# VHH binders against q9lxz3: the designs that were tried, part 15

Target 1, 367 residues: q9lxz3
Amino acid sequence: MVTRRRSKKKKKTKRKKQSSKEKEKYQTFINLPCDLLQLVISRLPLKDNIRASAVCKTWHEACVSLRVIHTSPWLIYFSKTDDSYELYDPSMQKNCNLHFPELSGFRVCYSKDGWLLMYNPNSYQLLFFNPFTRDCVPMPTLWMAYDQRMAFSCAPTSTSCLLFTVTSVTWNYITIKTYFANAKEWKTSVFKNRLQRNFNTFEQIVFSNGVFYCLTNTGCLALFDPSLNYWNVLPGRPPKRPGSNGCFMTEHQGEIFLIYMYRHMNPTVLKLDLTSFEWAERKTLGGLTIYASALSSESRAEQQKQSGIWNCLCLSVFHGFKRTCIYYKVDEESEVCFKWKKQNPYENIWIMPPLNLIDLPLFDHRI
Key: E = the ipSAE of ESMFold2; O = the ipSAE of OpenDDE; V2 = 0.75 times the mean of E and O plus 0.25 times the DockQ between their complexes.

## First folded at step 4 (VHH)

Design c1 (framework vhh_7z1x_3)
Fold by ESMFold2-Fast, scan of step 4:
Structure c1 (fold): chain B 367 residues (1-367), chain A 122 residues (1-122)
Amino acid sequence: as target 1 above (367 residues)
Amino acid sequence: QVQLVETGGGLVQPGGSLRLSCTASGFTFSSYGMNWVRQAPGKGLEWLSGISYSGGSTSYADSVKGRFTISRDNAKNTLYLQMNSLQPDDTAVYFCARDYSGSLPEYTFDYWGQGTQVTVSS
């Protein structure tokens, strides 16, 4: 039951005040001049813009001309029922609740190019899932440890899609398992362990220019080239300060970045020099925004005057019984946070929405 | 209950051969990759060879490549390791291991058989 506000007696004065972004009334909102309606609609998240387009012809025309295409990554939160999900847009601080019964029993492993890689620990099934189209692409079974990392090179709709996982169970060898689309079974490759420590685990994997870059918990970086079946351990080690509380690696246009988070100090941002394989600390991202989570990260170049997020780290962290999304401005050393429900770090991941989102079934505006 | 039982170990002269067998029970053998791992006296675990669930793919450590051959018979739930041109430094306890399994109370993450002793000496 909604209780509506009383009508104002001075409509001319009310319209003047509303142009100053003061409180709105439903009847006045519907009858806004075109310019004010366009300003209101331009601030709506894409889903609300699509809904607004169904109100009347004037709104439909305004919405279509001003449809906000959110090219920033969305954060997915997974519920423990495995069939209820929340998508969060950090740029608009808005969320959307979704239900995917096809993902029952699955947990998330990796995100790339708008696709999720999902794993069922009870059936050992691997599944590619697109939350925007609801397309499913099942993959052959593979037994994985709970903390074992897996990545893929590109969307499973491509014949060049390659699944990749790396582990070290014995002190003397690294085991790599790969699967190309339409292969009969997983390929196993074994290489000498040049990391010199049998307790090393792999924390981060990124794919860049045909190569998988794998970072260990000790800061060792290794490279796997699937075209050459070649494994190499790179000589550089990132300078890591004591008490780090999170490590995130991302790729943007052939460049590799590493972020270390700390409990009581500002995050450290490092960039890999691909000629020397040495890490260098950066105090600016040159307009780049990095969206970091434990299993995978996204990045986007943004323009300062058009976005509230610029030269920024967007981090999903757990603090004080609540999941917090922190926006850290690298050049200003300042942060803005939005608190969320308590979630497991492995139950959230960043995903990039497609540019043609408006035409997808998830966002169908039919009334 | 998952069980792996290795047999075929023993004393052999340098240059000799042995065939190890591993009999699996308590799980669907044809659905898992299998491995051979050894432990020499006073040393850690050393991976030797792996085979896919179908037997279509095999891999070997440099130290045994060309001398050892891994194979399987899914109808008999049995894994084999044919060892030729044995050297004194091949002396170890040899284990068969199921391709990595999760840490449930009924299953060890690195589930292994009890091992079979191979001694290469004059």
Scores: ipSAE 0.000, ipTM 0.276, lowest interface PAE 14.3, mean pLDDT 71

Design c10 (framework vhh_7z1x_3)
Fold by ESMFold2-Fast, scan of step 4:
Structure c10 (fold): chain B 367 residues (1-367), chain A 122 residues (1-122)
Amino acid sequence: as target 1 above (367 residues)
Amino acid sequence: QVQLVETGGGLVQPGGSLRLSCTASGFTFSSYGMNWVRQAPGKGLEWLSGISYSGGSTSYADSVKGRFTISRDNAKNTLYLQMNSLQPDDTAVYFCARGYSGEYTEYLFDYWGQGTQVTVSS
């Protein structure tokens, strides 16, 4: 048995209560010192940052400076029952439901630089779509297998935009197709297959420093350099951890990261050494936050160590018929949130919104 | 230095009630949304409930909706969770967690406490 004894040591040193309080010297947020103002404003979501910027010139300057740093990826959910999609900003806990009938029959394939790559499996039509502007850039048709992955290098408004996919894998050869935006046809290249014999598919593709990195379901990493028309399978292989339930690859400032997710264990983070091509486990991301989903990932550099998103993973994973979002601090090796949703979106993807959100149609209350 | 301290855990019988408290210090409590999260033995963290900075909006996980009530006292820098109709599967360590902004969030937290143990058994 436990007997509760409360300490009777109340330090009631000789202090008389005054019945009247002086309310003089009340500090307001408007008169807050600059260092404290930066700490307060850095914790505001974009909508509150915009409101705070209207208070006075000092707040306006601080808020505008922080908007560039605190732009976070948004999550897109695609409806299974209609042509609707939902844009969700986790920083302001705000969603926007949109309907675009011209995307009927399209599924999402990839996200980069604020653009989505959409594919219609019935018509074989490819389409770039910007969910913030509703701009569409159609592409020549290409037959794709259901599990085939595709990526692009940058926004299709650039003449340097390049699409990339691996269209066939036989035991002896790999066929790669590429397409420059505004070209008339797809370019086909054939290379010797040096992947593992139990290779089934590619899971993730990222573009970094002019090169496409392709991760297989067995953990093999290949690269394609379109300028050299060069394909190589890298010799390094991440250690296979039994029972991994998801795999995410992301790129940040020329560095490649790999995340293994487990059903009952904490995720592990690996970084590719571009000199040796070996994977090494990392316990810190140096302030980087990774937003990962099955089709693509986004990353953001966080400068403030006291930020709750310093060295963090935000992983959208699927467990049975429930969607789980896991927030994980890499340097503390701890999960800080495990969220379950009953809604089962097969298509969800992270996207970076443009920095000039005030000038977007969503802010005109027209949508 | 941000600090969150949970109290009020203990042993309770099935069908019983318990009230948890979380005392906050080192930040402006009234500017942040707050959350309750639990971890059952051998499982990951489960978000239970959230409350906005003013107390004007609340939300609950389906597993606790109708049984648990979240509330706050901004004058005392204290967050509460009233737990009714407790079941053996409510056995867990219960944590309070600070949201990123004045709204609550069920997936991102800045800080959380060390937790308080709740055991539901006969």
Scores: ipSAE 0.000, ipTM 0.125, lowest interface PAE 20.9, mean pLDDT 70

Design c11 (framework vhh_7z1x_3; at its last look DockQ between E and O 0.01; V2 from the best seeds 0.00; counts 0 for: pae E 16.1 > 2, placed apart)
Fold by OpenDDE, look of step 5:
Structure c11 (fold): chain B 367 residues (1-367), chain A 123 residues (1-123)
Amino acid sequence: as target 1 above (367 residues)
Amino acid sequence: QVQLVETGGGLVQPGGSLRLSCTASGFTFSSYGMNWVRQAPGKGLEWLSGISYSGGSTSYADSVKGRFTISRDNAKNTLYLQMNSLQPDDTAVYFCARDFNPGSLTEYTFDYWGQGTQVTVSS
């Protein structure tokens, strides 16, 4: 009768060891470095990504970060000599020459969401242009000063698209013009000038969460809320004055970044605190790649450490006849190429390509 | 909690039609642009269509232009995708996605996604 008791004890010990090994296996996945986790998740179809996001907070964050359809920005070069346009994909290091005779005499003003804002200083014509589809959306005419900056909120295909510019800065008043999609005319708003008496030209304009942020050459930040028709100059100043070489402002998912470049110095990255409206220096971009140009800058959170363009500043550089990008890794404090110089703002601009690049008629004919 | 739930997927013959619905909850639906995105087997994500928060503006990928129609009912917190002239290449999981920025229409920046609904176009 004694023999039956031995068999039950062995089954309990095997279940406990399996449960501990399973717990250890689960612990191993939870403790994956974020980079590795993202790498794994990046390989999942979206459906599985969504499922994975339910596993834990860490997984959720990783999954959500990957639920972005993003393409790397392209650089458009505007030739002064032959009205030719060159598209450059820095990720693929591919060039494409384009001809847009319809844009003869036009200069670029801004770029966002795959659209160019183009201005003809001779005719005062303003239009949106999609270089990928060749779609054109004319705007009401506007006289602009040569150095006047413009921005728009989103693609002109959206009824929410809003154009913004400061047309006049006097001692007493600032004049803002806005154009809403499908409007017949520009809306003019006049505000009291609260900018400091120094020659304040607006150098950078970005749109974020319904608000235009305008940075002056002196480092003063102003905001315009179109919905409220509200203009305000923020008290915060960047810790360093924008250098003579380059200042770039970009927006990413509600965050605003400012990049300063000084001669023979590494770029400084600042992030705006939207609560205090103070600039804080950032030593890391947190996986963000910023494609900076004089008139506009694009930003992407790169999901995959693709070869070389991750968590960095990407600056367009023209050296002779060569168009190149300078990549600066902020976290590694890489040396800035000494060959970088301030460029003509109208010579090049970053632009987001469409998501379906394969179907772009532009690439079919020259392969 | 923000939730998006897609419905209306299924099996359809080539040339057929489907209407997808996405029911939104946990946020002010009328404040956000909404999108449809799909993923075909072995392919990447493809943006199909977007609609502004008010429904006043719509955009379409070239691949679906003229065949698909995006609409929304803000009173019902529901996004729709009418799909006509379906082709085998339209076989995919279809997702509704919310624009990251309220009041904007972006084609590539989304913060919340549904679970997706399977659409299969087969003879």
Scores: ipSAE 0.016, ipTM 0.243, lowest interface PAE 8.1, mean pLDDT 80
Fold by ESMFold2, look of step 5:
Structure c11 (fold): chain B 367 residues (1-367), chain A 123 residues (1-123)
Amino acid sequence: as target 1 above (367 residues)
Amino acid sequence: QVQLVETGGGLVQPGGSLRLSCTASGFTFSSYGMNWVRQAPGKGLEWLSGISYSGGSTSYADSVKGRFTISRDNAKNTLYLQMNSLQPDDTAVYFCARDFNPGSLTEYTFDYWGQGTQVTVSS
């Protein structure tokens, strides 16, 4: 995949003209200008980027620098048996099967910054797990209902890491529990219930700019500001057509996006206006790709197309005996309605892998 | 409300036979290809067999060719798997799965799954 140049047709001496074609081609590849090298490397798939990084120090630095731009989130699929875990890298279309016996009996709650928050509903044990390093960080126990969601603000290695859940909803009160790193116990806060009378569950939680945003299955958006110890239900309701069978919510650079999925019509994309707290429908994702999963989702901004992941919803699918994904182009006017079925929220989640992809199992001897 | 319900699993001795059924509801069964997939304890999913929407074309994984037979009855909205010459390695949860039809997308997937039925082959 090294480019070739015929520089010997240019201005040259007798000595350059007498050089072997092999030697001149090798020197030409090594002396490639930085901007041209970056252009070549930016066109490589990740697999070839990794291989190219072994050419020399200059190529290594360029490949690693561009690798972050092309690194996608990975899909983790949790087996029904709790014995196996499948990682899928959609950019390379590769799977890696892993075995984590220490997670037997746990379900996933949330993913952020390369960490999973895991909960055992039988023991009430809560822990952070990094599937790339196998690091575990235990948290104080907490009882959670089956449909209760829990989220966190950042990696547990940060002193700013905060866990958040709504523990109880009564007619008059909402009870919230939070846990700061190195705290001795969970902090309990009670607020006036301002949710609509038909509230059933919270189905989406994102953390953005120091605030947890929580969406109910009825379309009410609430926020919790931990620095102010403040809870309230925000005005505005997303336009939701009848027959919605699920949704995804994500944050990208302070902006909040909501996707409603339907059985018999195309998904709708909504963006929250942070000044009015009203939802506006969008015809496009604005260059974003959203890697959607029920408990938490990831997003990436792509300035150029990369194998069809530009401006897409990336959704988990099961193709034959392998777990893969599809890309649904949101900004295309299609006469064909995309058909989607809501998945079990605990079966899969997107996670961002660490920057050093060479040390990961998918690029090691296990593929 | 697509539903796929597997039945017919159970305990059988080595060399025995079972017939699994998958009853479909909530969609036009005769418009979709159907598949059988299994998961042995502690193992990944293994595709076994597929059948076209009309029943006119079938395919099998090499591990089950000649032993397993897929069929369907579109009048009864039911998919079948006849399993002969069963051995302990056939012990697994068996799922039926519907082919995904993504419109203009280039890849086929299975979009709906049953809850599975346990098959145990033991002396």
Scores: ipSAE 0.000, ipTM 0.168, lowest interface PAE 16.1, mean pLDDT 74
Fold by ESMFold2-Fast, scan of step 4:
Structure c11 (fold): chain B 367 residues (1-367), chain A 123 residues (1-123)
Amino acid sequence: as target 1 above (367 residues)
Amino acid sequence: QVQLVETGGGLVQPGGSLRLSCTASGFTFSSYGMNWVRQAPGKGLEWLSGISYSGGSTSYADSVKGRFTISRDNAKNTLYLQMNSLQPDDTAVYFCARDFNPGSLTEYTFDYWGQGTQVTVSS
């Protein structure tokens, strides 16, 4: 244990120094518009400071109004060997490389409302991280197995934020742990497992209308209501065609969707009927675009005029040890939008950028 | 270094009995709850029984309740599973597992496992 901790400490120190230098260069680049605005303000007479503040607000509002607000999710790829990550905007087909030393030793667990949930398996520390503001919100420690899934209900800036994890080490019992914002410690609840005996793992978790929906790799769907401390396994299973090689679940405005990926055919999209708990295949998305990744997924309703992505599945896949982003248009053939030529594997996750442009460089969604 | 070693498995006829033992080393055995878990051929892990750090409370899966008895000897750092009225469906590799939490409650979360011992129930 002592030898292991000493080795990791030395590696973290070296990684932190490299990331700090690159972060400083990137931070200067991000802050360039603010520096220019500040320079203009500093040239005004001190007696006109109030007018300078009004000009600053008007200038910011003019800049925002001149941009088409691309609220499409960004794809993040995390290196497993250092504290670097890549951001990819599929609407602009643009990427950028970033380093955050505060994420050293952390793996990504979940994404929602512009926030990432990060976990350090060596310290058992949980951390909310906002990659757009670089804000960090630490949470109480929790031991988790490496492949254990976790989710949260909303941004940690809300007192209503609820963390959730479910473990099924054995097929006959379920252990659920939750954390509410003002709790002293994690709440543990144990339930008899009513999933089939061939149950393997929980692969997908989404939060919708106060409830966590959990999908197993065998297609069993379970529901946890934290307000009632209620666990139930739903009787229906999604229809799945042979040869599936990936499964993604997402929530959009109270509706739950499931995507099955196949090696040699287009993905299928299913929607859960929340009254009957039956799955139905959908042939059209009605202007909805789904951004799917293994740890969590995002979705948005698109107007055709605002982006080139509309009525689509945008999928991040690990295929043949390569990371790719693939567009599947519902009424067209699939297309590859981006490929990675990296020697080291990456974890990936979709994240929603903020609706307020103040946290993004001017060029991130333009030109 | 934490070690858990299971012994006592073997071949037994339906209706027979076996007693499994698990010897623990490398940690304060009396501070941890302990569990028995099995894996039948081609099936997932099934939790069978748990015992608190003091031995003051025990719990059992419905499939083994009334047939299996969990016990411990903290002076010998040993966990036991007495298995009676064995059935063919009890054929599995049996593992002892340490609770992650050193508290008195069993949470079905385990940080250390033994290598397992094979139990075969057949005529």
Scores: ipSAE 0.293, ipTM 0.740, lowest interface PAE 3.7, mean pLDDT 72
ESMFold2 (binder alone), look of step 5: mean pLDDT 84; pTM 0.853

Design c12 (framework vhh_7z1x_3)
Fold by ESMFold2-Fast, scan of step 4:
Structure c12 (fold): chain B 367 residues (1-367), chain A 123 residues (1-123)
Amino acid sequence: as target 1 above (367 residues)
Amino acid sequence: QVQLVETGGGLVQPGGSLRLSCTASGFTFSSYGMNWVRQAPGKGLEWLSGISYSGGSTSYADSVKGRFTISRDNAKNTLYLQMNSLQPDDTAVYFCARDYTSGKTLEYVYDYWGQGTQVTVSS
């Protein structure tokens, strides 16, 4: 296989002097107007924006205001062997290595709003974990099968946080369990199984407009409304069934997208019509960038059309025993770059960082 | 219970051909992509070829492109690898592996493997 990487344009020559004599000699005092400062800062990746925000109050205010608009998801890698974790910033192609001993024995289940849902299959413990604050919110135990999927509606700090999983699928019945973050116990609901006979498992779960959308490996889409305690299998079917090379479902501001990726084919993007529940192919994302991984996905609206990630899919896929991150421009039907990682046995998931990272223990300006 | 069983390996002369088969049971074969992977003596695992659930899409490692052909028969729950122009460097244990779902984490992508079948290319 051909491996392609983005070109590095970093400064080639290291400064070896202890003194900053060369820096001082060529330093020019530039008192930039606020609009020019914001233009310069808007071109900085998140890590550099965080560092720039430490310079002075004016820079701090400018950097923080721009984070609201320009913050992109980070990719987190999980080692199964040593409790090590790697955060990857795709905008800078930079890594940060971390160690979370409190997650020993836990597997990642889902990511949303800067929180991870973790599960320990040996103890049956569920844990919300925030990797930026290191806050832990333990949940009541629940036995789950290895391939069982779980999702949540929003951060566990919200009164509206709801966990959702399908705990069993028999020929006749589906059993759903839900839990509000402050409830005394799991709620169990049983519904008739109306899925196709060749259904084996749920692959993707997203939360949108108060309901959970669940996609099976055969392309069936089901909806669970926790407010009505209502389960239904939707009539619409995507034109392609989920394949082995990639099927990702994501949500952005009430809209639901489905992405198909085959090993030797360009990704296909479909959007769900929430009125008819029919899927329609999209040749543009209208400036949206989708960050998709197997367990969950993130998205953001890109503000600059000149950005290399305008109308882009950032896909974390497994191909040929290597983890590949693919950047694909939907409207140009072109792959912008490939990055290969040989990090078996790492898992990965996208996570949205908080807007004020400089004030968090993880992002001390000394690291 | 999910089970994958590889057959068709053996001793073959350089330039010869072999057809490997993988019989699947315990799951809906037509809903999953399938892969062939090998491990040569003293080396790591090497992915060779993948095929979509329908057989409509295939991909190959550069080392086997043009020599190996992957195919499937969903009615028979069987995966095939036709190997032509075999070379001594093709000597390996060949495994059939199921894609759990494409895009899953590493632990789920190749969730079930067969026991493997030995292919030896030697004069």
Scores: ipSAE 0.000, ipTM 0.163, lowest interface PAE 18.7, mean pLDDT 70

Design c2 (framework vhh_7z1x_3)
Fold by ESMFold2-Fast, scan of step 4:
Structure c2 (fold): chain B 367 residues (1-367), chain A 122 residues (1-122)
Amino acid sequence: as target 1 above (367 residues)
Amino acid sequence: QVQLVETGGGLVQPGGSLRLSCTASGFTFSSYGMNWVRQAPGKGLEWLSGISYSGGSTSYADSVKGRFTISRDNAKNTLYLQMNSLQPDDTAVYFCARDYSGDLPEYVFDYWGQGTQVTVSS
């Protein structure tokens, strides 16, 4: 691939220039007295605080002292009426407003490993955005329908990052598009539709152990293996799917979970048996807390049973127009509701902050 | 302004033939793949056939393979579907659709015609 070799050289050169500029940015400040260093660092946005912490021991110690350690996902609300962003931290029960001008005109598609995948329907631009560093990684353009779902396998800083989307405009075929890092163009694969003919849309996508799992609005599950270019429709569907008013799929350390919301009863949690592809209802998560939203989900293991988030479902849903985040204790079948002050729900997504890349300026940074 | 206009539909007896045409305007027709899609009463959209920008590659759904032939005339900005051995189950509204890609059908359609009705009945 002569064209592939050229692309690799160009990216390496770009990385060298970026690294040199960042080093120069911080060199002039490394000899500041501690009082001035603290003042400078306290005024830096999250990305600059993280970069500053890499310069030397004194800067690292000063930057770390100003960081807030977050161990749970944050909920980001994207206004449907205004070009604004709101963060909610469920562990601290705090929210704040942020402006990301680099995301003007973009809608959120997916979240994984601290990165958001953003799409502009007017320009067909795709953009990876990291709200903790404010880094942007543009991707080749792609036309997508309004309700089309997209996912990625890992952070775009990895050469193994794979973008994935699936659609079925016609009942008899499905179209899968993938983009591997450093490819010149999107790869298109077409498969005969073996899903039930009465499905309408793909609702949920998760990546696990090298495979994309895709769930339809009728509860049919399919998987795509990008290494084999293989599409398979799995047998069966969850028995409690009918009557639900919301469905969320999540992955944790190779295990797949499915959550059904109901108007008049507690959520049902199912776990997929990866050998039989049978769904089994779960009444405990063994300390796992699941953070679910329509576009993606996050999870974390909780070590303390005394924690208020032990065995919890943290669900971002439309509820009474004054609550968009609901907590359920799976083993106690109890509801703990955190009231969101907004009356109109927004498009929203959970994002996991990196444990060693958290600081105070993110919550205080206002434009 | 992109426009796709289908013509050639109508009533035909079982076993009969029809030729549909789709006239394109407002874009460089020779740079895009084209498709035929139909919708039978009470059913969803069914993809039938696709053709590459040059006409060098064609593909067909199993339900129409051997009976329908897709072709194009880039000088006339026109897409065709020759339909033979028509059956009552072929009764549908037939749409031409522009593919986002030029080479092979990607089944990503950015512009559609208004559709033309084909009725296969005694």
Scores: ipSAE 0.175, ipTM 0.669, lowest interface PAE 4.7, mean pLDDT 73

